# VHH binders against Protein LURP-one-related 7: the designs that were tried, part 2

Target 1, 182 residues: Protein LURP-one-related 7, of Arabidopsis thaliana (Mouse-ear cress) (q8gwl2)
Amino acid sequence: MADSETPYHPDPEDLRRIPVDLFASKKLPGLSSGDLGFADSSEHLVFILRKSSSSLKSLLDSSGVPLFSISRLHNGVWELHKGDVEKRKDLVLTVKRTSKRFSKTESEVSFAGESSENLVIKGVPFQKSCTIYSQDSIVAQTSLMYKLRQIYVGRSKFRLTIFPGSIDHSLVVAMVAIFLQG

## First folded at step 4 (VHH; framework vhh_8h63_2)

Design a54 (from h1 with A33T Y101F)
Fold by ESMFold2-Fast, scan of step 4:
Structure a54 (fold): chain B 182 residues (1-182), chain A 122 residues (1-122)
Amino acid sequence: as target 1 above (182 residues)
Amino acid sequence: ELQLVESGGGLVQAGGSLTVSCAASGFTFDDYTMGWSRQAPGKERELVAGITSGGSTYYADTVKGRFTISRDNAKNTLYLQMNSLKPEDTAMYYCAADQYFDSSGWEYFDYWGQGTQVTVSG
């Protein structure tokens, strides 16, 4: 990590008080064919989403180390497990589609553990549009990046804004990836 | 290399129905988000319907409630069932495929067919 790209800051709480933007694209430096990358504003990879099959994906860090495996159980239900596809460990969360109404979809996120707060995701997966809610607060939201008079702009770009909070960015990225697969 | 071939276009009377099809060949069809876009003379191309690899669907407001998109992964075929057709639906209809995630606009699909003409009379 270069200092010019990520300024050193001694207080992690201060860093977590500002929203973080990640940019999702299939056209980022350092990606393998078929990968979807999440990069900072300087196009440096932070996370990689890798598809193994129609029902199985992995979320990796920028070094290619597996963080989570994402499994589709049936239409509308997904599970996130720690580790890679082969060495699945503990269940982290389940995403279940609770409503599909014309162009709008809603899903509920249930964390493994009885005392965890459930999250709600609402949006339009086909348009790469989603907002993650923790009761009345927004955890994260996506926005499609449209081109204006630019013929060579990357095709499948969208922005993910993660608001300050206690949920790890890797989990937010995983939840967005699950929801947008519809 | 993925190839897309549309068929089923033609002339139909207002209020009628028509199904257009898109046959895909090459890589595994079930890995792709598929869509239908259309372009009428003097208009911009618009995405009218889409379906993800998981089967979730999208419809533009202009066709919602009248058009139904579906896919048959065993036959590598995409369908658009068009009901209650209007003269304003007259356009060249294009099949499109996107490799990994769904797309929100026609310009975001990676693969395109040559199109099939749908003409709705009066």
Scores: ipSAE 0.037, ipTM 0.398, lowest interface PAE 6.4, mean pLDDT 77

Design a55 (from h1 with T62S K64E)
Fold by ESMFold2-Fast, scan of step 4:
Structure a55 (fold): chain B 182 residues (1-182), chain A 122 residues (1-122)
Amino acid sequence: as target 1 above (182 residues)
Amino acid sequence: ELQLVESGGGLVQAGGSLTVSCAASGFTFDDYAMGWSRQAPGKERELVAGITSGGSTYYADSVEGRFTISRDNAKNTLYLQMNSLKPEDTAMYYCAADQYYDSSGWEYFDYWGQGTQVTVSG
């Protein structure tokens, strides 16, 4: 039962048929001080989140190539631009905090130049709790990786599960990183 | 360089209240997540409360409902209002700051103050 639509060129979209787990940690090989890394299940680095200045961060690939710059405009509002911090290109998306109830946070994601269908992110940033929704569907979800009996201190590692869909994994990682900052 | 200076500690009776403050200087306070950690003699340091640049708050189960963290961005000051204090709240309380507090416990905050002692008798 070979794929008769793409017999000679495997479709990268086949990778989107299964959920992908990434593991976020500040203690991964290849990271600089203050970096947050996202690794696969074999602990191979996939993305790096790096501080550039007080309100600016960069999302890089595993080779250190800048994918996006992340900037805070004011309390609760963040923008994602293509490219390096110094040589930013077009706006990709905006994340805006919309609600707070009993330490739970909600944010909306608006894509630049797209139709008006927004994503919603809900969770508790300090607990590394985050779920990204596209209407009735879950796009991605984070969960803490606690050791039994070590719940009184925040953990240095969490899991990000990305569900099959049309949104690039780099954008999902960027949205999670922005949301967990509050 | 970033400086954090805690104040407001002291001796208080069990069931009482106390507010500790942290004055921040040398950086853009609004861009930083802020937190309060404590360490009692012979115990490990624990994060008791945190507040993001966006104003989202966190509380450890041991202090939930009793402690309130808040920030005044105009005054570059962080506060911890402590109510219904217990003898087990006796500790050195440390102010902490991190520009990217997303997936870290207390050990990954970039900056720390020297602490203010809170002693609860009873």
Scores: ipSAE 0.014, ipTM 0.374, lowest interface PAE 7.5, mean pLDDT 76

Design a56 (from h1 with G55D)
Fold by ESMFold2-Fast, scan of step 4:
Formats: structure tokens, sequence, C-alpha cells
Structure a56 (fold): chain B 182 residues (1-182), chain A 122 residues (1-122)
């Protein structure tokens, strides 16, 4: 049963070839109150988004080990750092809200260091609607699955589809989590 | 530590307007999604309006076009402006706060107020 808790390390060949679905829910085993969990198609917990304070969150792996800390600087600006909230390390990326039109939000992702072009996130955060773009290509997309089908297997549940590419799944999850806060 | 306190409820005639407010204390609430849910006697609670930390909004079909949700992060206060009130809007109105608010998951909010009663006569 412990073998089912193996850390999430997808095959690099698969990351280039097929989309991966993760399912976000507040009702997964192993979560604390206020946690948002991301599970694979077999319902195994892969990532945990945890609140440390009003402006500070952590993305953890399935074993509860911190991968990133997420900080809100001011309205519409967030930073992602490696490691734990207590001892933040290198800045990884910044997410900045660049557009707000009625019920639609747009944010830009800027990678720290010498990096490629920025990513763009568009959607309606309240509806868990989010699409991440690299130029004209889709990196990832969220959707509400269960409500639209009138099948409530859980409340506050949505799907995150990560398309084949080179961006780490943990970073995609972190970007989605940041955008859906906004 | 975190507390939500609703106010502004009362008796109003059908067709009238009323604004309820929710004062948050013990935290910086601009990191949280906020919502208004209501419960009439003998009915289950329903989410009527929600707003994210970035001000994206949701409204239930029953109130869309009549109710407006807004937030003042500097005052840690959430508002619901209710126009063209109907007798069926009579309910206890609850303020709630959570990081992952959506139209299907209001019952999993981390923080809740005690509610403020709105009665619409007709």
Amino acid sequence: as target 1 above (182 residues)
Amino acid sequence: ELQLVESGGGLVQAGGSLTVSCAASGFTFDDYAMGWSRQAPGKERELVAGITSGDSTYYADTVKGRFTISRDNAKNTLYLQMNSLKPEDTAMYYCAADQYYDSSGWEYFDYWGQGTQVTVSG
C-alpha cells in the first residue's frame, strides 16, 4: 500500500507525447482543512496546496515535502520560490495580473534568471477556468467536470489537463494555483 | 483568530433595496475568495454570489442582474448590494471565506459568519 505513495515522476517520453490529467479537490484523503489536493487518474494524491498564512502558501509533494512557496506581494502580483515558506530559496517565477475585463482575468508569467518568452494565463478564476499559453500553444487547461455533467462525486472539484511539453508538472500546478487565487 | 461578522440585514418591502456587509478581522482578507450564501427556513443553503481575491465574480441565476457583490480590501469588508428584492429572497445571509471558492463548493469554506437576517415583505 506504501508503494502507491511513490513520488510523482512521469516518464520524460510521456511528457512529450500524451496529455496528463490531474484532478483537484478539497476532499482527497491525506488533506488538512483548507488544503487543495491534486490527484492522478487513479485517485492517488500527487500535489498538495497548503495555506501557511493569508499571503503565503506552499505547494507540497504527496509526502508533504515542500516544493515551492507562493507569496502575494500586492494586488495582482505573486512570486514562486523554491523550498519551504520559512526558508525561501531562489525565485522561480512571478505571476502578474495584466488584464481584467468584467468576468475575465489575464496574467503573465515571468521566469527568473535567463529564461525564454513569458507565458500567459487567461480565464475566470472563480469558475476554475484557466488556460496557460506559450505563444499560440496550450500548456495546460482547467475545467469543471462534475457539475456540468450533473454528477456530483465531490464538491469543489475540477480537472487540470497538462499538454505534452517541457514544463515541469509541479510548476504548471503552481501557476494554476496562483491564477485561481486571483 | 479569523472572524467574519455580517451586518445590514433587516425588514424591507418587495421591490426595495438593501446592502449587507461582512467585516473580516484577524487576517488580511485580500488573499481569500469571499462569498455570500443564504438559507431560508426548511431549505438547504445556496451560494448566491462569490468574488475572488482578484475581483472575478459569480452570481446564481436567481439573483443575477439584481445583486452585486464587491469587496474593499483596505477595510477588510465584503458587500452584497441587493436590488429589486422579492419575498423569495427572505433568508439568513452568511458570509464565507476560502482560498478555493467555486459555484459548486461553497459548503467547504474554511471560515463562516453567524449570518444576518433579511426579510422581504410583500
Scores: ipSAE 0.012, ipTM 0.353, lowest interface PAE 8.2, mean pLDDT 77

Design a57 (from h10 with G55D)
Fold by ESMFold2-Fast, scan of step 4:
Structure a57 (fold): chain B 182 residues (1-182), chain A 120 residues (1-120)
Amino acid sequence: as target 1 above (182 residues)
Amino acid sequence: ELQLVESGGGLVQAGGSLTVSCAASGFTFDSYAMGWSRQAPGKERELVAGITSGDSTYYADTVKGRFTISRDNAKNTLYLQMNSLKPEDTAMYYCAAERLFGEWSDYDYWGQGTQVTVSG
């Protein structure tokens, strides 16, 4: 089981007090070709997104150990399961497209297990732009870096800002990855 | 591996309409975000419209309300319907594809372009 062995341990006190920036790029040290990496401000890899098939992806820690599998079930519905595609699959959350309006997309996140409030993700996946809401509070936000918003070919890099809260950074990254797939 | 071929350009009168198409060959078209960029004489290339694998759309302010992007995954084809064309829309129009995973250089594909000329 992969996720208890992750070497990324942000200070629990910092998770409550200050925003954390991660930078998503396809050109980071330590990535394999085809991977999308998430790095801290010092360019240290924290998470890796890897494609297994057209409908199946994995979120891995910096050492390549699988944390979650991401699967697309139907148009607009995705599931996140714990572990890799070959091992135990406890459902963690489901993401469903709920609205498409005027070049904006909305999705709802439902957590498995005990009753909890749903999250809402709003944005423009094509622009790598989204905001995750818990009620009226912002959980996380992405945007293309200013110089890249109209550039289609070349270096792909965007920022993910995670605001202080109780949601694990790995889950935030997974939700962003799911939403940006369209 | 993925190849893009644009078609449908031509000369059109101001106020007219034109649809350009992009035929993709290769694998997994439905997993790519697709877009249309244009390059006008003497200007830099700009992204005018985009559509994700899940059909979310983007439009540049210059074309919003006049252009419509769409995709047909069964036919591996991307479309741009252009209405109320203006002389300022005169450009070479390029089809592009991009994946969530991979390097931009590995998964960014550009076609040869199709010329749209608006007179009037």
Scores: ipSAE 0.013, ipTM 0.315, lowest interface PAE 8.8, mean pLDDT 76

Design a58 (from h10 with A33T)
Fold by ESMFold2-Fast, scan of step 4:
Structure a58 (fold): chain B 182 residues (1-182), chain A 120 residues (1-120)
Amino acid sequence: as target 1 above (182 residues)
Amino acid sequence: ELQLVESGGGLVQAGGSLTVSCAASGFTFDSYTMGWSRQAPGKERELVAGITSGGSTYYADTVKGRFTISRDNAKNTLYLQMNSLKPEDTAMYYCAAERLFGEWSDYDYWGQGTQVTVSG
């Protein structure tokens, strides 16, 4: 499930030993209007999700270099391709909703190329809630954020916790973006 | 037959408050995610609020802090309390039940709607 390196480079030992938190918000320095940013615990921008249309998005690194294009097909299936929105390259994975209900959503992730294990995403997208599973292990989980006094301030800010494992953080972010935005 | 009947709309001055209601029949109301959408003249329909069977709520950025969605499962009734109304809130308001198939943003079983007009 390894993919190309990104400018976001946490220590490899940290990725295998401790969970990593990323914070998603539309109100981060360096974002263009409409962008959703993912920042580390030091508030440094790591990834940018850019919307071209309701069915077409890009995941970029912190310097604006495209990592993946995300497109929705007419049948509701999402495809993740390497590179630019305009110049789609190799298919990386597909995401299919297996349960299409508003209050209970499940999706299956299928990797392209080899006979790889599918992932399952479960949650409630409008609550920014999802958990990504690899069989019996948790890959990542999202939760809504509150201000210091524990009062909810909006639906545009949430935390993404990535558990120790072998899946690239950029792919985890892309899967979360597809599940919550689609 | 599944039926949704909206009521409570009317003319209100800017800064005022209004509660619209939706009476549901023909289905197991307490098992459904319910929502309110609105459509203003010349604009697309937007989902403004949603509430799950468990009571979790969602609000569009345009109405957060001003509108409150609630449900009464014993009465099969959905409510939208609208405070600090603005002229931009003028729209036909529709009650909706969750879509079993298709996109989460799409709701089946729209009612006839109730008109809310906010004057300056």
Scores: ipSAE 0.000, ipTM 0.180, lowest interface PAE 11.1, mean pLDDT 76

